# VHH binders against StAR-related lipid transfer protein 7, mitochondrial (STARD7): the designs that were tried, part 5

Target 1, 216 residues: StAR-related lipid transfer protein 7, mitochondrial (STARD7), of Homo sapiens (Human) (q9nqz5r112to327)
Amino acid sequence: FQSSGVQHHPPEPKAQTEGNEDSEGKEQRWEMVMDKKHFKLWRRPITGTHLYQYRVFGTYTDVTPRQFFNVQLDTEYRKKWDALVIKLEVIERDVVSGSEVLHWVTHFPYPMYSRDYVYVRRYSVDQENNMMVLVSRAVEHPSVPESPEFVRVRSYESQMVIRPHKSFDENGFDYLLTYSDNPQTVFPRYCVSWMVSSGMPDFLEKLHMATLKAKN

## First folded at step 20 (VHH)

Design p3 (from i3 with S30T)
Fold by ESMFold2, look of step 20:
Structure p3 (fold): chain B 216 residues (1-216), chain A 126 residues (1-126)
Amino acid sequence: as target 1 above (216 residues)
Amino acid sequence: QVQLQESGGGLVQPGGSLRLSCAASGFTFTDYHMSWVRQAPGKGLEVVSDISYSGGSTTYADSVKGRFTISRDNAKNTLYLQMNSLKPEDTAVYYCARDYSPEWDKWLRELGMDIRGPGTQVTVSS
């Protein structure tokens, strides 16, 4: 289960499909796992692992794309509405590239240890292509060594593309979220899949409500 | 469920005209920008024209500027492309699309979600 601390790397959407071919080099297909009012969820096995890549397509008509984009970037606001966050801090910001490194610590279901992530994020608004992009991936950073309190997640990738219906400042948009991680759990894959299927709807609903509240 | 259906293609001589139509259903048509895209034999998809959700703003590929006119009738949920002074180079399958982008089209199609219709053939030949 992964909440979006998503930030833009340079847009590299094809990199998320590498290693997702079967032994014959044939690309594996997306399987729908959930079909809800505001979003649909698919998964695709990651070749050579027991893990899945996940993709969400969602639509909202009561908030603007810019509001939805900005709420995801606001780490102080995130800590107020997401009760699972233990810590979420910007460790470093590169002013030239606009990249940020974050440390994110989140609760996991008892009796599992909390997990922590160190990731770089980037984000951009592309007026010509009528989209906003947020990308993140796990990195190592000297200022954030592993702690025995938490299980460090070392494999994490996330990309969100937001496409306005009308404009970035009018209500209505579609989004596409692609993500994968390895939470380093001893649980069988079907238990991890069940946790994502239960947690992702809750996170997306809370994000929507947080966006609505920030709108006012 | 989003549905787009193109019509009005056919065989015409150079210098002729055609008017393509696209019937839209399964979404709020007036909320979305629309596009015409085409695929000539052996080539990739090319954006021909875009029109804003209200019809107030349009763009055209350089190759069709001054000859083609995009329009929409929001009361009838219909998108149009008037094609005048047709050239053999305009021969292609023409697709109606909901706010076309190459990456967006690819990503949604991988999920079985289409933002383009099945297309209508336009052939310009003597």
Scores: ipSAE 0.694, ipTM 0.857, lowest interface PAE 1.0, mean pLDDT 84
Fold by OpenDDE, look of step 21:
Structure p3 (fold): chain B 216 residues (1-216), chain A 126 residues (1-126)
Amino acid sequence: as target 1 above (216 residues)
Amino acid sequence: QVQLQESGGGLVQPGGSLRLSCAASGFTFTDYHMSWVRQAPGKGLEVVSDISYSGGSTTYADSVKGRFTISRDNAKNTLYLQMNSLKPEDTAVYYCARDYSPEWDKWLRELGMDIRGPGTQVTVSS
């Protein structure tokens, strides 16, 4: 009577279904790249691209939000204080929305060709939320064809939010600028460095100085 | 760096009173409006009250109007919230914030900048 020992095979460990960790696209962290007296600059890579988005947080206490806001809207005045401007024109205005289409041609560092931008600009003053907003976005416009003289920048986005410390007409505000563009150049590392080190910071400093001069 | 530190929270019975304080440093306190915001369990951030830089103007959420009083001592860089007639619905973490808006707070936090304190717990329970 040979007692056939039924070897109870231990149940195969249920394959733990590796839960598809939903690759929630880990929003890339902002990296601080510049710390200046009046502003800080961050960048983050744009997913799927070789490009960066930039963000500037700044504070001024010697000009009003309205002054700083108005100087940015004044294209004629910008031509006077921004030496990099080759052309800056409003080519269309929408009366209903207040939007403007602008053609902007700007010098780039040698040996890079000048770049031109066609973009829509919108601005708003939100008294309820105590902010001013400036938004620009690249568009195509039939009256502004591409030129062989300039490299058309087709991807451009800029948003500035101005937050008054006290009021729109009293000195002191913070601002947040978010910016991205594709200058269609494989930016040599040196160009990226230039934009980070000289382009945006210099522009902001000049803008501040222009605002101070306009006050007077 | 902006530093805000809340105090004065605690456990209180319905109908009771608390006074919150916020010590501010790392910025020119007198240049900014200040706010109290709160977060109840399972809810988002809610603005409770705002005060202008001079203290000359104040605003309140409808839920706290007539019961809460925001004030500031600019000489001491301190913000206050007097809370009277407290209700269970006032149970929340209360934050002191500089120039607060939800969007502004979010954007600055993404940059590692804090414009609100760590908060103080207020619990209203029988």
Scores: ipSAE 0.625, ipTM 0.813, lowest interface PAE 0.8, mean pLDDT 89

Design p5 (from i3 with S57T)
Fold by OpenDDE, look of step 20:
Structure p5 (fold): chain B 216 residues (1-216), chain A 126 residues (1-126)
Amino acid sequence: as target 1 above (216 residues)
Amino acid sequence: QVQLQESGGGLVQPGGSLRLSCAASGFTFSDYHMSWVRQAPGKGLEVVSDISYSGGTTTYADSVKGRFTISRDNAKNTLYLQMNSLKPEDTAVYYCARDYSPEWDKWLRELGMDIRGPGTQVTVSS
């Protein structure tokens, strides 16, 4: 009667799943990349990508929030003062929400191909919180197929918040623009150059000038 | 650079009074709405009071209404908060803030921009 000693194999220590708590989402810090008279520009890496998000803080004292806001909504006027615009059209408008789908084609620095954007735009005036908001986000639209002539920018997001110093109709406001896109280029090496070349600073300056002109 | 410096905080007994001051520099003070915000221990930031750029309009949190008075002297670039009938619940760090909103403050702080001062401690205790 050979007593088969059932070797109780001690329970394998449950591998403490060291919960990699370390993924505390280290909120990537903003890095200042530009300091100009009317605005400052920051960037931060977008996690999991080679791209950056950009943030612009700016101040104007010689135009009203409403003027500055309205000029940005006026696509026809933009075609007049923005020489980089090849095409800018509202292709669809939702009458209920006021949202618009736009097709925007813009020049890029030579030898880069022009880029085109299809995006939805929404704006609001929040009197309670004393702000104006303009938001744009890339979308697909069946009426605007890709063209071999342009590089489609499929990832695009822009948010501008305008904060009046006094009121919507008195001179002076701060604004915060948060922006990201994928222009289909090697972004890390060209990010600053791209931002300059993409005309963001120039665009903002031109926008300011356009606003001043429209006021008169 | 925006600079705000609070003063006038301290220890006071319940029912007592304090007057906070905020010295502002680095921006056109008269162009901006100003606010007092506070942070009690273990709580988030709360807007206590705000005042329009001209001083013509003031608002107060319900918790301080009738007890606190916000004012400003644009010639002196100074914001004030008169606090009367203080309660233990008023114990907090009080901050002077330019054109304050929680979202706006958060966004600017992420950029290393401050629209609040370092704060002054107000303690109401028997």
Scores: ipSAE 0.501, ipTM 0.790, lowest interface PAE 1.0, mean pLDDT 89
Fold by ESMFold2, look of step 21:
Structure p5 (fold): chain B 216 residues (1-216), chain A 126 residues (1-126)
Amino acid sequence: as target 1 above (216 residues)
Amino acid sequence: QVQLQESGGGLVQPGGSLRLSCAASGFTFSDYHMSWVRQAPGKGLEVVSDISYSGGTTTYADSVKGRFTISRDNAKNTLYLQMNSLKPEDTAVYYCARDYSPEWDKWLRELGMDIRGPGTQVTVSS
C-alpha cells in the first residue's frame, strides 16, 4: 500500500533562500505517528478541513543527495520500481523555468478505486543554501480531462528539501518532506493517516533501494 | 537523539578572553558542518562562525573577524570558539549548532527536533 505524497506536487515555493514553505509559518501541533530507523513521520490537522498534513524527516548515509534527487525526478525509472504506478507521464515542459506538468495514475488500497493526479512540479539545486528542493502542486490541464476509470485528486501539495551532510556528490544527507492530499474518500482522517503510516515504510524502503541501484 | 552542550561562558572584562566548548553526541559529528550562533539581548540570532565537517574551511561574521577562532576536534566530538579582545557588544547567549540555517532550525524545532544546544551566556562588562 502506497496512498499519497510521493510525486512532489506543491505550489509556489521559496526554493532559492528558505527552501521550504510552512503552511502556518509558526508553531503548530505536530503529532508523531512513526519513529523508524531511517525516518520519522508526523501529522497535523489542516484547520477548517477533515484532512491531515504530513511531514517526514529522514536520513541516509549510503547514497548521495544527487542520486536521491535524480531518482525522484526520473519518471521512467519510477515506473520500474514502483508497482503501484499505472501511468506516469510528462504532459508539458517549460525548459526556461524547469516546470513540468505530469499525469500520475496510481493504485490505491483495496477496495478503493485507483486515483489520478495532474500536477505541476519544479525542482532546483540551491548551492548557496546547500539544499535541493522538489515542489509539486495539483493543477488542472486541458490536455488531461477527468476519466471515469479513476478518481481525480484535486488537492495535492508536496515539498521535499534535501540537505547534504557534506556535498551533493558524497554520501549522506537529511531530508524533510511535507505533503497533503485529498484522496476523495469517505474514510475519516485517522483511518487515512493509519493507511499512510502502514504504507510509508514500504514506499521509503523501495525508494532507498532504487536510489542505491541507481548510484552506479 | 542529537545532543549539543555548550560550556565556558561567563562574566569577563572588556579586552578579556574566553574559550567556549560544545560537546556533541547522538550523531556522527565529523559528518556535519557546525556553527556558533549568538543572540544578544533584544536581537535576533546571528551566525558568528562556521566550520566545515573536516575543519578545512572556516568563515566569520565581520563583527568578530580577527578576534574569534572556530575549531573542532573530530576525535573528541567537540566544537570550540576562542574569543579574544572581547567587547561589550559580544554579550549574548552563544549556541552551538549543527548544519545551521534559520529556516532549517525553524522547521526542525516545529517537530520538536533541536539543532542547537541550550546555549551558554557570555557577559562582557566592567
Scores: ipSAE 0.727, ipTM 0.860, lowest interface PAE 0.8, mean pLDDT 84

Design p6 (from i3 with T59K)
Fold by OpenDDE, last read:
Structure p6 (fold): chain B 216 residues (1-216), chain A 126 residues (1-126)
Amino acid sequence: as target 1 above (216 residues)
Amino acid sequence: QVQLQESGGGLVQPGGSLRLSCAASGFTFSDYHMSWVRQAPGKGLEVVSDISYSGGSTKYADSVKGRFTISRDNAKNTLYLQMNSLKPEDTAVYYCARDYSPEWDKWLRELGMDIRGPGTQVTVSS
């Protein structure tokens, strides 16, 4: 009569389903870092990085949306008004989509080396939604290999939305620029400071002035 | 800062009428297109009507065509929505909005900029 000792296996501790609190990734709040007459600048940290995304909201009343839009597409004119441009060239154009691949070399604050960007640029005019959109995104291109002369920025994204107050051809519009890049710097704080204090604001002011000048 | 304040909402019987008003401040009202948008219970935001900056052009959602009339008085910085022949389906919070699009509204709100008012409740019920 072998007493089969029913080994009461202690109930396996109910794995506390740690409720995956879906880290609803608390969308990091935008922090205002600059308030100027014609625009405001915000930043937010990019999750998992030491980098920031920037957003600019601005308003102009003395130029048309179309003028402001067209000046940004004119690479030859930009070489004239943007002193930071070392090189700006269209290396490829798609005739069907109208997209362009550009090689952009720009000065960086001393003592930083110049940076170069290879990016695709697209634009659209949406009359139904009353907006113009300019989008740039970093790409690789076989005709533009990396050079020891410049630091290649491999991550770059820019989106500008232009919203006319009245129409595309009447003065007055709002714009929203969203921007991020990885300039491959060892001193991220210094770069952030430059971007906020001089880089972005100066660019936008120069762009506005260039638009005004082109109108005349 | 953009300020919009809706008024004129309330309870009304089917077939009744309401007139909504929106007082605007903090921007040049006459320079912007304006919209009425609404949000019914459990639904997203819907554009009800648009009016150009000058008042010369208007648009309406199919659901309200022939019943609603959008207008504006730029001298008074006021937007209006006359609502006639109201239906239970018109029950919603109604918002006035400056240069409204869903994407634009979303992006600006993320920055703490509101281009919509707090809204006014319209309830159509027997």
Scores: ipSAE 0.871, ipTM 0.939, lowest interface PAE 0.5, mean pLDDT 91
Fold by OpenDDE, fold request of step 22:
Structure p6 (fold): chain B 216 residues (1-216), chain A 126 residues (1-126)
Amino acid sequence: as target 1 above (216 residues)
Amino acid sequence: QVQLQESGGGLVQPGGSLRLSCAASGFTFSDYHMSWVRQAPGKGLEVVSDISYSGGSTKYADSVKGRFTISRDNAKNTLYLQMNSLKPEDTAVYYCARDYSPEWDKWLRELGMDIRGPGTQVTVSS
């Protein structure tokens, strides 16, 4: 009478379905890094990089949107008021779209080499939505080869939106500038600090002053 | 900091009327265009009406044209929306907004800058 020992197989541990925490791509929050009288500056890390995207919100009440807009389009005038500009030239213009390809060479803080940018710029005035838009994006152009004298910045994007308070030709507007580039250097913490502390703010202040000067 | 506060919402029967108010502070109210926007349940934000900084020009969504009237008192820093002949479809949270566009609102909100108030609920039901 062989007692068939019914081996009670212990119940297989229910595989805890590790809830796929949906990596909802945690939209990296903007961090405010500067608060000045006329503008605020934010930064956001660019996913997968050591780089940041920057956003500036500013307000002016002493110049018109159109004046501020036009000064930014005037490359010859920029060479006069922006001391960091080594070279700024329009290489090509599309007469239909109004887009331009520009070669821009600029000083960088010592000991960094100067950088050059080749980019297309476009602008639009949207009367219906009460905004002006300036957009720049890095491009390659056969007439502008790389030089050993400058470090070519291959990734560059800039967008400025200007929102009039009243109208394009009356004083007062808000603007939002979104900017990113890859200057091809691991910016030491101090260089990042420079861009935040002096680069962008100084540029905007100079731009404002240049606009005021051009008005008079 | 921009502050906007809506009031005057509530429950009303179809065909009824409401008057919304928005108190503005933290900016020069008279220098900005103002808007009323609304969000119905399960829908996105919709511009209801716009008014120029001076009050000299107004715009309305087709859905509210002839029924709603936007106005402002710059001396009181107040925006108004008179809503007449209300319909169930007008049920929404109504927001007062400074110089509103969907993109502009989105971008500024990402920065923690609100150009809209907290909103006031309008419910049109029998």
Scores: ipSAE 0.868, ipTM 0.938, lowest interface PAE 0.5, mean pLDDT 91
Fold by ESMFold2, fold request of step 22:
Structure p6 (fold): chain B 216 residues (1-216), chain A 126 residues (1-126)
Amino acid sequence: as target 1 above (216 residues)
Amino acid sequence: QVQLQESGGGLVQPGGSLRLSCAASGFTFSDYHMSWVRQAPGKGLEVVSDISYSGGSTKYADSVKGRFTISRDNAKNTLYLQMNSLKPEDTAVYYCARDYSPEWDKWLRELGMDIRGPGTQVTVSS
């Protein structure tokens, strides 16, 4: 659940797929596209499609892994700090698996129409590997049929891995966010490039600030 | 940028001892758990031992318990592995790693980010 309306993968840039066809495709599949002080961003082609996966690596030393994890799960708090959210609701919880199905409606940057997502998420703590994991993927749900009001994103996957430096309750961790979606739009390459270069940094900064301000 | 450099490997007879060292730089060493992992010829990576960021907690693979001792000196940014009663099956390349996890190592290596050093060869043979 870390996708913002700005950081979705760009529409198919025409020249970007040629690199994946080289003999090095098995060894050097990720290309760095952003190197900021607080995080780095890569992308790679999704084999058999015209889409990209994105990966973010970041580090924070002033909040705990538990604080960062909990802020991302708190849908009511997300609606307070993320002005792009139109709707974000848990529509079903499965007690046995701990999985949740959510409906997320978000503004996209002008001139794109607002998008909505229906996705299942799961989250867990893996003590053996010293990490917290949140995974999400698009699903269909009978309670949330498609609406002509929004563009339904049907292909969406996200994985957030948080690794404590020391412990889950002490400041300091690394995180790795991997995501992909298909926003179902033809969008000028220069406009999507701008959104990636500005939108993701802005979202991550707001998430960090929200974590600093949050309870616990 | 994380830098780890192992040293102290070599050839030793069965029953002998070696002490491995790992010099760390490019990160705050005392904030991170550390690991020794090894790769025997033709095998995958095996976690040999882990040590907490402070040195207060350690873990060992069953195959090395009672023979190997992990330690760290946070003032010198150095990780150690004392290996006693060495056996031929201990022959491997030994890697120093920052809080090793197989999937985390894989994901970061895909991005060109290393959490392991280049390794040091340990050979136990008559």
Scores: ipSAE 0.787, ipTM 0.903, lowest interface PAE 0.7, mean pLDDT 83
Fold by ESMFold2, last read:
Structure p6 (fold): chain B 216 residues (1-216), chain A 126 residues (1-126)
Amino acid sequence: as target 1 above (216 residues)
Amino acid sequence: QVQLQESGGGLVQPGGSLRLSCAASGFTFSDYHMSWVRQAPGKGLEVVSDISYSGGSTKYADSVKGRFTISRDNAKNTLYLQMNSLKPEDTAVYYCARDYSPEWDKWLRELGMDIRGPGTQVTVSS
């Protein structure tokens, strides 16, 4: 039996420089591409592609780290505040390890068809290191085969690290989000431009507002 | 953005004392836990001591317990380390850091964001 009261096993945070070296072993450097009130956005090229890995550093002082953590885990609530979501469902859950497999279907900007992701996520609260960690990566799952309705994203990684200023239940924290995927597009420059101008900023602003509303 | 500046290092004989200070700016000092971290010659970074945002909780590395005292003055945005009964093995560069964690420090440095100061040299020798 599954129980809602069973604590999940925490995942280890992913090292943020892994797998991003050129053919000569040089580590690629982060370039800042946006500097807004509540967050900064960097990118670095993925060697051998026209794609980027993205990193966000953000700070909020009006919501708690636990509120911010929980809003990101709540799939039903995300469907309410993230208008790009077409479908977001838990396919499989392992209550012992805390791992979940999800199917996520999302709009992409015109002229790109909607994309879908099958991914495993893990999450933990690490009190000794004063961190909350959410990690995700693309997987294959036999219950969710590819469909002609959507373009399947096969390469996707996300890591969110949340660090309280004071405690997990007092307002104030910093976070670091590292994200990459391969959206399988013939318009890679357009997709990169959209991510910086609209995709990431809109997501982060909506996430903050959703966290504020969940607080009240 | 975060600015931390250590001072008070120097040369002392074994058994001597030093008081390190760290001036903080560019963030709300009283909202953050703080750390002293040191790097001995040829060694990695070692957390010496931590202090909570209010000053109400402290932690020490075993090698310095009973000899070192961390404190903070939130009205002056200043972190302190009182170092007594100094030993040659305490010789290191001492860094003031905002809520130090090795991976967090590394990730932010990759972005050009540093949450520790340039350090102050402490040398204990006769």
Scores: ipSAE 0.804, ipTM 0.902, lowest interface PAE 0.7, mean pLDDT 87
Fold by ESMFold2, last read:
Order: structure tokens, then C-alpha cells, then sequence
Structure p6 (fold): chain B 216 residues (1-216), chain A 126 residues (1-126)
């Protein structure tokens, strides 16, 4: 997950506001938070913490998997269509592993200060399993020390899996996004989950439109 | 919601033949690749065969090449597996799956989303 937007809507109640397995240290099941026409969103408490992990399943039939994959990798294009991005740049590329280190600074929903991320990403196409994969994880980098301007997110993981219906270059695919971070906030996790849920439709719509426009 | 229902399993003697069917509903069948996957007693899941969305391309596990034939009828939303020259090692539960991948199947099942049917038992015994 590459975006946490600014939302000015107040928090809405959720169907479940606490986990009953935290005292036992066992994983809780996925709970649906949003069921929309184009995507579904689930959350799962992370055992031993006050955090949720999130999962999105979605489908598009009017863009190709390769275009959807490439739009997410294009940092210059991201800055054009995602107004929440303050800064997004490649700090370092490792030609041996194919990994890239990025610095991402983004607005966060009111009343949270802007956050910054330093993360490594890798991406691949797996022909045998008919999927494309993008993975990201928070790292430290000496060229990007913490700054008082932004709240550094030190724990962040994201995995996007894209499965073509037909081929990588024909319209139609399903995707599964799994994501978690520690946004370093005093808000209860149900409020943070509401902010993710409020921002998700807007982000996915903008990503879809950006993918359509990249077709030319 | 994806719905897949296998049929045609049973008991057959070695060297015999059996034809499995899978009725599909809840999705646009002709837009998706399909798979047959089996689980022999005491073993994990094995992909037996794959077929492309149009039926124009097929792939088989080495253990079944030349004996099994996958096919589909997109007008009837049905997937087939013709199994000839059956051997005792073909004994398994056979599953119809939508574009099977072990990780994808696992991740979706965690969310309550099934892309496999309940399976049909095939037993090859004298």
C-alpha cells in the first residue's frame, strides 16, 4: 500500500472494535470492513500490538495487468496523479538484487502530521504462477535521517499480487493487496482503520483512472 | 460468488477410464483459466492439468501426460477431465479450481473466498 491520504470526514463506527484473542497471543481471523462493487477490504489485529493488518481484493476489466503494474512503479507519474504525495524519489538501486530504496513523504488525514517512509521494494513477474508481485518493506538508510518535519514510519510492509484473467497484456485481472504499518499515533486502532477505509475508495479510484489514462 | 461442483468420481479398475465434470457458476467462466488439482492419500496438493480461458492451451503434469485430457465447454460453463489408463497412484480427491496457485488459493481461503470445489473421489483398485 503506497498511500495514506488526508481525509476530513469524522470517524465512523465499525462492526468490531476490539480483538478477543489478544490476551492469548493467537492470530485473529480476517474481518470484513468494507464491501464495495469494485473491491472488498478486511482487517486483522496483529497479535501483541495495537495495530491492524489490512487486505484488499479487487477486480478491473477495462485495463491490463501490465499497465496496472507499471503505473504503480512509475514514481514521476505517481506525483502527477496523487496530490497527497509531498516527495517520492528513488534513493538507491541495487543492480544485483533488483531492489530499490525509496523515500516517500505523504500527507496524512487530519489531524495527523505528514509521515515519511524509507522502504525497499522489489517486483517480479511469475509466468509459471500467472502473477505479478510488488513487495515493499520499511528500512533504514543513512542518506535519509529522521526529520522533525515529518513522523517517520519505521514499520511498514506491503504486498500487491496481480493475477491476469487471460494474459498480462489483455484487459482483466484480480488483485490482492496486503498491508500494515505503524503510523505512530495515539488514536485507537478502530479510528485508524476508519481512516484507511475512508481513504481507500479515493486512492483506488485515482489509481484506476491513472491506469486508464496511461493507455493514452 | 464462485461456485464449482465436481462430479464423475468413483471406483474403477486399473487400466480403466473415468470422466470428471465440473459445473461452474458465479463468475464469467470463459474469462478464466481453469485447473484440475488432486490430493492423494497422505500427500499434498498436485496440479494435474491447466487449460487456458479459451481452451486453446493446455498443460499436464508429467505423471498424467498421454493418459489425461483436459477440456472445457464455455457455452455450458463446464470443465472436463478425461482420465484413461488409470493406475493405482491416480487414487486421489480431484478438485476443480479457478486458475490454481497454492499461495493465491491459501490467501483467498483465509478471507472466506473459495476458488476450488469440494472435490470428487477417484479410487483405482482391483
Amino acid sequence: as target 1 above (216 residues)
Amino acid sequence: QVQLQESGGGLVQPGGSLRLSCAASGFTFSDYHMSWVRQAPGKGLEVVSDISYSGGSTKYADSVKGRFTISRDNAKNTLYLQMNSLKPEDTAVYYCARDYSPEWDKWLRELGMDIRGPGTQVTVSS
Scores: ipSAE 0.810, ipTM 0.904, lowest interface PAE 0.7, mean pLDDT 86

